# Ledger of designs, part 11: VHH binders against q96n21r8to141

Target 1, 126 residues: q96n21r8to141
Amino acid sequence: RDRLSFLHRLPILLKGTSDDDVPCPGYLFEEIAKISHESPGSSQCLLEYLLSRLHSSSGHGKLKVLKILLYLCSHGSSFFLLILKRNSAFIQEAAAFAGPPDPLHGNSLYQKVRAAAQDLGSTLFS

## First folded at step 5 (VHH; framework vhh_etentamig_d1)

Design a22
Fold by ESMFold2-Fast, scan of step 5:
Order: sequence, then C-alpha cells, then structure tokens
Structure a22 (fold): chain B 126 residues (1-126), chain A 126 residues (1-126)
Amino acid sequence: as target 1 above (126 residues)
Amino acid sequence: EVQLLESGGGLVQPGGSLRLSCAASGFTFSEYAMSWVRQAPGKGPEWVSGISGSGGSTYYADSVKGRFTISRDNSKNTLYLQMNSLRAEDTAVYYCARDFGDYLGEWSPRHAFDIRGQGTLVTVSS
C-alpha cells in the first residue's frame, strides 16, 4: 500500500538522485523529506531506494544520496532516523570511496563522497 | 554535532559598514557551499549571498550586489560577509546556512539550506 503510494513518488526520487553532475535542487530535498513523514512504510521504502541508489551509482549519484541523507537527519521523520541508524554499515564503505583520478575532476569527487559520508556518520551518532 | 555560530551584528548608521562572521563545526566545511540568509522583522527569509566550498565562485542577490562581499577561510572553518554602504532596508537578523547544492552554477532558489544558529542582528538606523 505504501509501495503503491511510493511509486507515485518515483519521478521526484529519480530526478533528485540522478547519476550525473546536475545537483538535486532544494525543492526536491524538501519533497523527499515529506515522503519520510507520510508513514513508517514510506520511510522504509525511501531508505531502501536511497541505499540501492547509493550502491549502484557512480560518485555523482553517491554524493547526491549522501547529501539527501544528511538533510533527512534534520528534516526527516523520527522513524526514518531510527531505521537509518539501524542500517548504517554503508557509511564506512562510502567514507572509503576511492578510484583512479577522473579526467575532468581529478580526485575531488572521491573526496566529496568521503567527506559527506564522514559528516553523515558524525551527524547520526552525535 | 553541526554548529553554525553567527557574530558581528550591531547598530550602524546608513552608509556604514559591518563584517559578519560564522564559525562552523561538526562537518567538513571546505566541501560545502555556504550562504547568508536574512530575515527582516515581519518578513520571510531572503537569500543574500553564496560561496562555493573552494571559495572560487560567489553569488549575490541584486539588492546587495556591489555593496556586500562574501568570503571564507577554510583553515579556520569561518564564513564572512563584509557589508558596505548599509541601508535601512538591510536591517534584519542574518543567518549563516550550509547549502546542500553541489555546484553553485545551479544556484538559488532551489538549494536546500541548513540553518542552525541564532543569527546576528544588524540594525541600520540614523
């Protein structure tokens, strides 16, 4: 039921977490935070989507997902924060994200992903 | 724990100058764009200025262009706003904001702001 409602949210989630260098606009951060407040089931679907997107994306998509999760730490539902803390193993992996230098951006994207992951860990457990 | 602590506000005459500071802690300051947002008595918040994580790009609202200068010192985790030629309409509480946008070329009003501090009051009156 929540999954059917969540499917109606998929266009905004795809736009906010696209695996490209177009940043997630502020209004989509706000709309995504609203999803976390709809129900416990919506929070669960949202976290599953964001973690799946983080796992499958390049550095661009990983950075967007991590920044959305950071925003959700202060604007998301209390239940979303609870399940995020319970499923936080991905943070260590993202904080170690590395690879060969990008032809256009060098190591800057890897550094941004690691920094966002470190900030997320500090924010969740402070 | 993310903290943003604004200072430097005060009473100043029209045509005067003030320099605002924001001390940031609890996140990797150099990897985030930062903004100044103000709120005048009885009005909604208004974005004033923004700066990229590196400091290489700066942006200003039309109302403050040529009068205000945004800067940052990443070694001190500090954001600044130099305000010159102050006007009565600049009277507001000024807030330091972490900006979740990845690239300032995709600027405002779609960026998500994280405002944590109490702000600093700037009063311009003769």
Scores: ipSAE 0.282, ipTM 0.633, lowest interface PAE 3.6, mean pLDDT 85

Design a23
Fold by ESMFold2-Fast, scan of step 5:
Structure a23 (fold): chain B 126 residues (1-126), chain A 126 residues (1-126)
Amino acid sequence: as target 1 above (126 residues)
Amino acid sequence: EVQLLESGGGLVQPGGSLRLSCAASGFTFSEYAMSWVRQAPGKGPEWVSGISGSGGSTYYADSVKGRFTISRDNSKNTLYLQMNSLRAEDTAVYYCARDFGDYLSSWSPRHAFDIRGQGTLVTVSS
């Protein structure tokens, strides 16, 4: 079963989408892309996980998920790209991400999240 | 929409210099680390150099340290590689890569390359 197989991938996904400012290492981008190539069911589970993580995370986690999605546009399966295009409403929401400024860093993180979302939209629809 | 176009390669004598350029478009250039990756005839790809999104940090493979300088101009969306003291073993096709990973050295599994172009050929020969 694809969902049971996907559960064994959760440690990789949790590490790559942690809600902190520790950058996702390159090998995790590659491992996550491999998940999208395992089966159509794995692609579906992967997208569901990433969108759920995007929704529940702060700006740091949102930025990581958006960059993973952007990487998947070029390195993920063709089926993953298809279902991502079908479920793209989150991009407009992320491109409008805003909140109170940080005392030390202002709105820098909000700007980074919006830029990543805009890059993702441009990549999917051009 | 994402485009990376390498230029500046050519035939040069040992000890000579070349400056490579990479014109980037379709994404927020300043938000991504960029790298140069080369592939010599009959060999696998080798990471050469990387630069942080801001340009504040640069990294080099041991084979090119002291001879090559990576730089970027975020206002022009352009990446550069200044190559000095060229050797026959520097002969390769040089690719510009958007680097999604987080890197510390050439031995790190932290690189995740997005390579788009055909590269630019550098031939070092008399």
Scores: ipSAE 0.587, ipTM 0.816, lowest interface PAE 1.7, mean pLDDT 88

Design a24
Fold by ESMFold2-Fast, scan of step 5:
Structure a24 (fold): chain B 126 residues (1-126), chain A 126 residues (1-126)
Amino acid sequence: as target 1 above (126 residues)
Amino acid sequence: EVQLLESGGGLVQPGGSLRLSCAASGFTFSEYAMSWVRQAPGKGPEWVSGISGSGGSTYYADSVKGRFTISRDNSKNTLYLQMNSLRAEDTAVYYCARDFGDYLEGWSPRHAFDIRGQGTLVTVSS
């Protein structure tokens, strides 16, 4: 099963989508894009993982997931782009992301998440 | 639709100067690191310089340090490369790239480039 194979990729995905303010490094964007090219099943598992992380994470994790999805629009498989377009309802929700201001940084993180979601929507629906 | 449009290339003599520009559209320019990448005839792409989204941090390949200066104007969605003391070995097509990689690691060669434009040709010859 593709899901069993996909579990061996989980450490890379957890590192690239960690819920902290350390950006996803370039080599992990490339490695994650490779997962989308392995099979249609790998693409489906990848999208399910990324959307689950987006839903469960704070602003830091949400921003990383949205940037990974943006990168995948250009570097992921054709099948990944197809299923991403079919499952794009999350973009509207992320583009409206808001909450109380951070004590040190105000609402800058919320603004970054909304901007990344808007960029993703523009890329998919241009 | 994400667009990156390079301009400013041309023919210059060794020791001359050129200023390249990149007009960006279709994404929130200030939220992305940007890079210049060049490709000489018959060679692979070479990263030249990068700048953080805020413009507060700039980075250069050893081959161009002290000669090239990267800058950006976020109010105009424009990236610049000021090239001084040009050498024959600088002859290449220069591309503007949205860079998804981080600059937290010292001189990581593993950038994650999104290159969209035709580039601008720089020829250094007498």
Scores: ipSAE 0.425, ipTM 0.753, lowest interface PAE 2.6, mean pLDDT 87

Design a25
Fold by ESMFold2-Fast, scan of step 5:
Structure a25 (fold): chain B 126 residues (1-126), chain A 126 residues (1-126)
Amino acid sequence: as target 1 above (126 residues)
Amino acid sequence: EVQLLESGGGLVQPGGSLRLSCAASGFTFSEYAMSWVRQAPGKGPEWVSGISGSGGSTYYADSVKGRFTISRDNSKNTLYLQMNSLRAEDTAVYYCARDFGDYLEEWGPRHAFDIRGQGTLVTVSS
């Protein structure tokens, strides 16, 4: 039933993790953190969703997901932190994110993604 | 380990000035927006001012516009609030916050605060 409850959360998650240059608004960070507190099943579905979005998105979507995960380190449930720590292999890949420079912004977005991943790793493994 | 340490508060007369500082550590300071949030005795938290990661954009609550100036030194991982023309109603504990939200003016700033420190007390009285 956690899955059915989680499906009703998809509009919030899609909006907060959109693959564009519009930052995730503050109220969605708070709403997403609430999902992690609903149940262990909701935390598991949330992590699976966020990692899937991270994998499939460009730099903009990756940055949003990484910042959401970083926010969840201090505002999410204890159980969410436990399963995030267990499933942290994606952090090394994100910390090495690179590609051809953007004509207008060079490597700025790649730098932001790498920095967010490094901050996340430091927060989880300090 | 994210740390935010506020300082510079004290007792000041109406019309006086104070400069608050916030020493940040444990994250890539230049990649996050930062805010000042205050809480007066018996009241809820009130957002005061915010600054983008680069320092290129600054935002102020109407109650402090023209009197307060927010700034940052990314080389020193330090956030500042210069407070001029202080009033009795500015009496509060002032906190610095890492801000995960956005500052899109279309519908006003949308905040997601990470507040870690004890704050610094500002008392404005004769």
Scores: ipSAE 0.433, ipTM 0.760, lowest interface PAE 2.6, mean pLDDT 88

Design a26
Fold by ESMFold2-Fast, scan of step 5:
Structure a26 (fold): chain B 126 residues (1-126), chain A 126 residues (1-126)
Amino acid sequence: as target 1 above (126 residues)
Amino acid sequence: EVQLLESGGGLVQPGGSLRLSCAASGFTFSEYAMSWVRQAPGKGPEWVSGISGSGGSTYYADSVKGRFTISRDNSKNTLYLQMNSLRAEDTAVYYCARDFGDYLEEWYPRHAFDIRGQGTLVTVSS
């Protein structure tokens, strides 16, 4: 039941986690946080979606997902925070995100992704 | 831990000036938009001004345009609000907020404030 309900949230999630350099608007951070409060099943589906999107995206999408997760640390449900802490191995991977330099901007996007991951780890485990 | 510490408030006469500061720590300051939000006695919070992570874009509520100037020093992790031509209606507690909102849309995006400090009181009275 939760999965069917969650599928109706995909347009919001796709817009907020798009793999481009357009920042996520504030209302989508709030709407995504509301999903975490709908049910434990919605929290599980949300985390699975966000981690899948993080894994499959370039640096732009990774940065957006990490900032959404950071926002959820203070505005998401307590259950979401619990399962995020239990599934936090991705933070170390994101904090080590690297690759060949961009032809025009060098390593700046890699640095932003690593910084966001470090911020997330510090917030989650403080 | 993430901290936002506001300072610079005080008692000032109408037409006077004050400069507020916000010292940020525990996150990558330059990667987040920052806002000033005020709350007058007995009223709800009112967004006052916002600035992009780079400092390249600034935004103001109509009530303060031409009188207030927002700025930031990313090397010092500090946000500023220069308040000129102060009016009795500016009397409020001023908070700095980490803002996940997107100021690039033409429609008004809802602000997503993650962390706020304890605020600094500004009293404008003759």
Scores: ipSAE 0.335, ipTM 0.689, lowest interface PAE 3.1, mean pLDDT 86

Design a27
Fold by ESMFold2-Fast, scan of step 5:
Structure a27 (fold): chain B 126 residues (1-126), chain A 126 residues (1-126)
Amino acid sequence: as target 1 above (126 residues)
Amino acid sequence: EVQLLESGGGLVQPGGSLRLSCAASGFTFSEYAMSWVRQAPGKGPEWVSGISGSGGSTYYADSVKGRFTISRDNSKNTLYLQMNSLRAEDTAVYYCARDFGDYLEEWSGRHAFDIRGQGTLVTVSS
């Protein structure tokens, strides 16, 4: 039932986690946080979605997802924080994100993704 | 642990000036927009000013435009607010906020603030 309700949230999530250079606007951070407060099932679906997007995206999408997760540490539900801490192995992988230098920007996007992952790890386990 | 520590408030005469500071720690300061938010006694919070992560773009509420200047020093992880031509209506507690939002997003109109500190009191009176 939660998964059917979650389908109505996909437009917000797709927009906030798009794999491009357009940052997630403030209202979407707030709307995504509201999803985590709807039910335990909504929190589970939200985390599954965000981790799937992180895995499948390039650096731009990874950075957006990590910033959304960081915002959720302060504004998401208690249950969302609980399941995020239990499913935190992705943070080590993101903190090691690397690849060949970009022709124009070198390593900057890789460094931003690693920094965001470090910030998330520090926030969750402080 | 994310920390934001505001300072520089005090008592000042109308027409006077003050410079507020916010010392940030526990996150990659240069990767986040930062804002100043104020709250007068008995009133709701009011967004005052914001600055992009790089410092290249600044934004102001109409009530302070031309009088206040926001700036940041990313090498020192410090946010500043230079307040000139102070008025009685500027009396408030001023908070430093990490801002996850994008001020240029036409459909959002809202910020996504992370406020941690106790603020710094600014009193403008004769």
Scores: ipSAE 0.505, ipTM 0.773, lowest interface PAE 2.1, mean pLDDT 87

Design a28
Fold by ESMFold2-Fast, scan of step 5:
Structure a28 (fold): chain B 126 residues (1-126), chain A 126 residues (1-126)
Amino acid sequence: as target 1 above (126 residues)
Amino acid sequence: EVQLLESGGGLVQPGGSLRLSCAASGFTFSEYAMSWVRQAPGKGPEWVSGISGSGGSTYYADSVKGRFTISRDNSKNTLYLQMNSLRAEDTAVYYCARDFGDYLEEWSYRHAFDIRGQGTLVTVSS
């Protein structure tokens, strides 16, 4: 039933993790944190969704997902934090994110993604 | 470990001035918007002011516009609030907050605060 309940949350998650330069508004960070508190199953679905979006997105979507995960470290459920710590291998990859300079953003987006990943790793393990 | 340490509060007469400081550590300070949030005796939290990561954009609640000035020194990981023309209704505990939202001037729902410290008490009394 958790998966059926989670499907009703997809519009919020898609909006907060869009692969563009539109900032995620504060109320979506709060709504996403609430999903982590609904049930253990919702926390698991949420983490699976966020890691999938991180993997499939360009720099903009990666940055948004990393900041959502960072916010969840202090505002998400205890169970969400537990499973995030158990599934943290993606942080090393994100902290090494690099590529050719973008015509609009140069190297700034790569630097922001790496910084967000480093902050997430420090928060989880310090 | 993410730390936010507020200081500079005290007792001041109406019309007086105070300068608050917030020492930040454990994250890439320049990549986050920062805000000041206050809580007056017997009232809920009220957002006071916000500043972008670069310091290029500043925002203020209508109750403090023209009297308070927010600033930051990214080389020192420090946030400031210069408070002038203080009023009895400014009496509150002042907290600094890391802000994950997009902090548009118009709507408080765009803020997503991470508050860590004990705050600093400002008392405005004759």
Scores: ipSAE 0.565, ipTM 0.806, lowest interface PAE 1.8, mean pLDDT 88

Design a29
Fold by ESMFold2-Fast, scan of step 5:
Structure a29 (fold): chain B 126 residues (1-126), chain A 126 residues (1-126)
Amino acid sequence: as target 1 above (126 residues)
Amino acid sequence: EVQLLESGGGLVQPGGSLRLSCAASGFTFSEYAMSWVRQAPGKGPEWVSGISGSGGSTYYADSVKGRFTISRDNSKNTLYLQMNSLRAEDTAVYYCARDFGDYLEEWSPRDAFDIRGQGTLVTVSS
């Protein structure tokens, strides 16, 4: 069952989408892309998870999710790309992400999030 | 659309030098780590070197460490690989790759990459 299979993937997804400044390692991008190829149901669960993490996270988590989605545009399943295109309203919101300068990173994190969202939109719709 | 155009390859004798270039377009170049990947005749792809988006961190495969230097010019959207003390074993097609990993840490991932170009052939022979 897709839903039960997806639950066993949750530790990988939590590690790759953590809301901190630790980069998502390359092997996790690959493992997450494999989830999108398991079934249509796994792709739906994956997108729902990633969008939930994007909405609930600070800039660090948002950036990681956007980079994962961008990676999935070229390495994910065709079905994942289809449902991502159908559920793309979040891209406009992420491309407008802004706030006061971060004490540690200034405004660079906001710029990175906006750039990743713009790149995702361009990749998805061209 | 993401485009990567490699150039600078050619025939060189052992001990010689070459400088490879990669012109990038279609994405926010400064926000992505970039890598050089090579494929020797009859072999699989081998990661050669990587550089962070800012250019502040560089990484090398043991086979090229001390001989090759990776650099980038974000104002020109261009990636470079300076190759010195070339050996017959360096003969390969060299590709530049957009890397979804982050080289902020010294041990950051090097395997989540996107290769789009036709590459540039380097032949080291006497």
Scores: ipSAE 0.032, ipTM 0.497, lowest interface PAE 6.7, mean pLDDT 84

Design a3
Fold by ESMFold2-Fast, scan of step 5:
Structure a3 (fold): chain B 126 residues (1-126), chain A 126 residues (1-126)
Amino acid sequence: as target 1 above (126 residues)
Amino acid sequence: EVQLLESGGGLVQPGGSLRLSCAASGFTFSEYAMSWVRQAPGKGPEWVSGISGSGGSTYYADSVKGRFTISRDNSKNTLYLQMNSLRAEDTAVYYCARDFGDYLEESSPRHAFDIRGQGTLVTVSS
């Protein structure tokens, strides 16, 4: 079952989408892309997971999810790209992401999240 | 759409120099790490050098340290590789890559490359 198979992927997905400023290593981008190629059901579970993490995370987690989605535009399955295009309303929301300045880094994180969302929209709809 | 267009390759004698350029478009160039990756005839890809989005950090494979210099001009969306003291073993097609992973001093599974261009051929021969 796709759902049961997907549950075994949760540790890598949690690590790659952690809500902190630790960079996601390249091998996790590659492993996540492989999930999108396993089946249509795996692509659906992957997108649902990524959008849920985007919605629930602070700027750090949002940035990581957006970067993963960007990578999936060129390395994910064609079916994943199709369902991503159909569920793209989150891109406009992320491209408008804003809030009070961080005490140490000002507006840098908000700018990075907005830029990643804009890049995702441009890549997906070109 | 994301485009990466390499140029500057050519035939050069051992000990000579070349400067490679990569023109980037379709994404927020300054927010992404960039790398040069080469592939010699009959061999697999080899990571050569990487640079952070700001240009503040640079990284080199041991085989090119002290001879190659990576740089970027974010105002022109252009990546450069200055190649000095060229050797026959530097002969390869050189690719510009957007790098989603983190940087290490050597090739590792921590890189996640997005390679779009045809590359530029560098031939070092007497």
Scores: ipSAE 0.552, ipTM 0.787, lowest interface PAE 1.8, mean pLDDT 88

Design a30
Fold by ESMFold2-Fast, scan of step 5:
Structure a30 (fold): chain B 126 residues (1-126), chain A 126 residues (1-126)
Amino acid sequence: as target 1 above (126 residues)
Amino acid sequence: EVQLLESGGGLVQPGGSLRLSCAASGFTFSEYAMSWVRQAPGKGPEWVSGISGSGGSTYYADSVKGRFTISRDNSKNTLYLQMNSLRAEDTAVYYCARDFGDYLEEWSPRGAFDIRGQGTLVTVSS
């Protein structure tokens, strides 16, 4: 039931996690946090979605997902925080994110992704 | 842990000036937009001013534009609000906020605010 209900959330999640340089707007952080409070099943679907987007996206999408996860550390459900702590191996990978420099901006995006991952790790385990 | 500690408030006469400070810790300060939000007695929260992570872009509510100046020192993890030509209607508790609704190209005044501190009281009275 949670899976079927989650399908209605996909437009919001796709907008907030798009792999481009349009950041997730503030109201979508709030709406995504509400999904984590709906049920344990909704929290599980949300985490699976966010981790899938993180793994499949380039730097822009990775940064958006990491910032959403960071926001969820203080505004998401207690159950979401519990399953996030249990599934945190991705943080080390994101903290090591690197690639060829951008012609105009160098390695700025890579630095931002690594910083967001480090902030997430320290927030989650503090 | 994330901390935001406001200071610099006090009693000032109309037409006077105050400089507010916010000491931030526990996150990569330069990677987040920051805002000042105030709450006057008997009223809801009002966004006052915002600044991008780099400090390159600043934004102001119409009620304070031309009188207040927001700035930051990323080397000291400190946010500032210089308040000039103060009026009785500026009386409020002022809060420092980390803004998750950051935009790379354009920032809107409404973000997903993370408010941690007790705020600092500004009273404008003769």
Scores: ipSAE 0.414, ipTM 0.728, lowest interface PAE 2.3, mean pLDDT 86

Design a31
Fold by ESMFold2-Fast, scan of step 5:
Structure a31 (fold): chain B 126 residues (1-126), chain A 126 residues (1-126)
Amino acid sequence: as target 1 above (126 residues)
Amino acid sequence: EVQLLESGGGLVQPGGSLRLSCAASGFTFSEYAMSWVRQAPGKGPEWVSGISGSGGSTYYADSVKGRFTISRDNSKNTLYLQMNSLRAEDTAVYYCARDFGDYLEEWSPRYAFDIRGQGTLVTVSS
């Protein structure tokens, strides 16, 4: 099934959504977009994975997931875009992301996460 | 709505110079790496140059190193490409691209570029 096929994609997804400050490489954005085109079930599994990673990650992982979702708005399948629009409540939460400032860099990461969420909302509903 | 508008192309003699501009709107410009991608007649797209969101890091294809300079003005949402010592082989339509990828890994022929505009034509001919 789609879920068993999707499990073979986990190494790619884990690398692209790691909770660190190493950016997702360009080829992984393309590979992740291909997953959304495999089947409606693959799109559903992909969205569930990405939203789960967004919820469980710190600011770095949240930023990576939001940028992947933003890329999928123009390069993902039409079905992926449809289910993303239906499951968009997380955007308001991410756009309000805040916490204690970093001693060295203040609230820069929080601002980046909020900006990415706002860009996603504007792109999705424009 | 994401918009990228290229300008500054034209006809120039070998050894001449041109400065290309790209006006960006509809996204948080400073949070994205930006690239210049060109397509010569009868050829596939070729990545030319890239710049980090802050402008602190720049990257160039071997074919243009020492001749082209990429820069950005985040206060004006504008990307630039200064092209010096132009050659006939530089003849192409030049596109600016919002870049979701990272230059820390080797570039493959696969791109994670978001290209929106019509490009600007550069013709190098005597």
Scores: ipSAE 0.361, ipTM 0.701, lowest interface PAE 3.0, mean pLDDT 86

Design a32
Fold by ESMFold2-Fast, scan of step 5:
Order: structure tokens, then sequence, then C-alpha cells
Structure a32 (fold): chain B 126 residues (1-126), chain A 126 residues (1-126)
């Protein structure tokens, strides 16, 4: 039932985690946080979705997901925080994100992703 | 661990000026848009002004345009609000907010705000 409910939210999640330079709208941070409060199953589906998007995305999508996770640290459900802490290995990987410099951005995007991951780690384990 | 500490409020006569400050800590300040949100006695919260992470873009509510100026000093992790030509209607508790919406061309008056501090009281009275 949680999975069926989650499928209806997929368009919102895709919009907020798109792998482009269009920022996630402020209202979507609130809508995504609401998903975490619906049920433990919704929290599990949400985390699975966000980690999948983080792993498959370029720097733009990674940055958006990390900012959403950081927002969820203070606005998400207690259960979401619990499962996020238990599945936190990705934070070290994101904090070490690097690659060849972009001709337009140089190393800026890599630095933003690493900074967001560091902010997430310090917030989550504070 | 994230802290937002507002200061600078006080009692001022109509037509007077005040400068509010917000000291931020526990996150990479320059990577987040910041906003000022106020709440007048007996009223709901009202977004006042926002500034992009770099400080390159600023946004204002119609009620304060031309009178208030938002600015930031990323080297000091500090947000400012210069308030001129104050009116009785500006009387409110002013809060500093981290904004996950990351203002570019689209701003959100209330969505994605992270408000942590106790606020600073501004009273405009003759």
Amino acid sequence: as target 1 above (126 residues)
Amino acid sequence: EVQLLESGGGLVQPGGSLRLSCAASGFTFSEYAMSWVRQAPGKGPEWVSGISGSGGSTYYADSVKGRFTISRDNSKNTLYLQMNSLRAEDTAVYYCARDFGDYLEEWSPRHGFDIRGQGTLVTVSS
C-alpha cells in the first residue's frame, strides 16, 4: 500500500531531484518531508529513492539530493532519521566526490557536493 | 548544531532606522540562500526579504521595497537587514531563516525555511 502511495508521488520527487541545474523549489522540500511522516514504509521508499538518485546522478542531481537529505534531518520523521543514520556510507563517498574539471564550472560543482555532504554528516551525527 | 542568532531589535520611533544581524554557524553559510521572516502580534509569519548564497540576488516583499536592504558577509557568516523609514506596521519579531529554495528567479514566501533562533523584537511606536 505504501509502495502504491509512493508511486503517486514520483512526479514530485523526479522534479525535485532532476539531474540539471534547475534548483529544487522550496515547496517541494516541504512536500518531500511530508512523505517521511506518512508511515515507516513511506520513509523507507523515500530513502531508497533518494539514494538511488544520488548514485545515478551527475553533480547537479547529487547536490539536490544532499540538500533534500539535509532538510530532512530537521523536518523529516524520527524514523527517517533512524534509517538514514543506518544507511550513511554514501556520505563519505559524496564528501570525496571528484572528477575532471568542467570547462565552464571548473571544480565548483564538485566542491559544492563535497560541502553539502560534509554539512549532512556533521548535522546527522551531531 | 546549526545555530541562527538574531540581534539588533529595539524600540524606535516612526521614520527611524535599525540594523538587524543574524550570526550563523554549523553549516556552509555561503552555499545557502537566507531570508528574513517576521511575525507581528496576533498575525501569521510574513516573508520580508531573501538573498542568494553569493549575495548576487536580493528579493523583497512589496511592503518593504525601497525601505529595507538585505545583505550578507560570507567571511563572517552573518546576515543583515538594514531597515529605514520604519512604520508602526513593521512592529514584529524578526527571524533569520536558512532557505533551501536557493533563490534565483523563483522565490518562495514560506516554503523550505529553516528557522532556529528566538528572533529579535522590533517595536515601532511613537
Scores: ipSAE 0.294, ipTM 0.674, lowest interface PAE 3.7, mean pLDDT 86

Design a33
Fold by ESMFold2-Fast, scan of step 5:
Formats: structure tokens, sequence, C-alpha cells
Structure a33 (fold): chain B 126 residues (1-126), chain A 126 residues (1-126)
């Protein structure tokens, strides 16, 4: 019952992937990586959650998810890395992320999201 | 692939100074906080100093405050640590670390460090 067990981790995942400009705290990167090491089912639930948050979030949430995924390339389970490579189409979409300039920040956030996606792609495919 | 190359270590007398450098490649350097982490003989790693992606915020362990200065040159993808008033207890291998936590406050030792380099040895002895 990986799904039911995974529900207990939603508070930390919601905090780490919030769609705002508050950065994900360092300790949450470590806690999220631990989820990937619990079981193959936990890795599957984690990837599904992260990709869902990436899709539904604005630039701030997208950037946080991409940085978490990049951290997981080095600190997540081998099985998580395997399924991430098999579900990598989102990287090209994120690397092309664009839209109208923000009145306060211009194109800065779009550039950061694209850069994070490029870094993730380079790490997965190198 | 992500590469971090530390340099500038050596033998120095107590009260002396050294400047460490870290050349980074394979990621968008300006979008990540960076840290210096040291490991003394027979001891675990100790966080020394951190700097935000922009260079606008710097943080120091209590053991080095007032003696060490962290800085970065994003145009050269290089991180620096200026070490003054060196003490025997500063003897360690110094590592450059990419820091995935990116908040404008004092870094915790719980922060997630990505250490890739071989480090540079600093020996403080008379």
Amino acid sequence: as target 1 above (126 residues)
Amino acid sequence: EVQLLESGGGLVQPGGSLRLSCAASGFTFSEYAMSWVRQAPGKGPEWVSGISGSGGSTYYADSVKGRFTISRDNSKNTLYLQMNSLRAEDTAVYYCARDFGDYLEEWSPRHSFDIRGQGTLVTVSS
C-alpha cells in the first residue's frame, strides 16, 4: 500500500514544492530523497507527484520541482533515476518555458526554469 | 557533467593567509548557492561558509567569522575563499560544494551539499 503510506509524506512534499518564491529548505531535499529509497512503489509515487506539481505550478513551483529532480539524480535511489529517465519528455517542455514578461521580474523566472531544465537534461543524459 | 575543481591549498604558518579557488563547470553556476565544506583528519565534514547565487548574501560558521571571506565571480564560474589569521585547527581538506538550498538566511549544517571535487589540502603548522 504504497499509496496510503505516501499520503503521510504529502505535508513535506507540499512544503518543498509550494508555488511561491520561498525556496525549498535544504533538509526537505534530504527528506524527499529518502522517500525514493523506501521502495519501488514510493519512487513511482514520488515521480508522479513531482511531475504533477511541475505541470500545475507557475514558474516558482516549476523551478523548485526541477531543482528537487536534479538533487534526486545524485541522491535518489537507482530505481528513481531509472523511471525518471523513462519519463523525461517534460524536460524539453520545461527547457522551452516562456511567456509574457513579469512586471516586476521581466524574463528572469522563465530563464531560471529553462536553465534548471537544461541542467537536469544534461545530468540525466551525460 | 558537473565538475568542481578546488585549488590554492598549501602549508602555512599560524597567523598566515591563503586564498582558495573553485572552478565550476557543467551547470548554470549563477543559479546555485555555493559553499565551502572542510574535513579535518579523523573528523566528519564541517560546513565553513556559503554564498547566494547572486553573491548578495554570505554566511559563515562561528569558527571562521571575521577571519574568512567567501566570494564568487559568476562571469568566470569561480568560487573563492580568502582565509586570514589561520589557526592549527583550520587544518583540513577544503571542498567546494553546490548548495541546493537557496534561502537568504544563515545556512544550517542540515543543508544539502553536492561535493564533486577532490578538495584542496590546507595545513597550518609551525
Scores: ipSAE 0.215, ipTM 0.610, lowest interface PAE 4.8, mean pLDDT 85

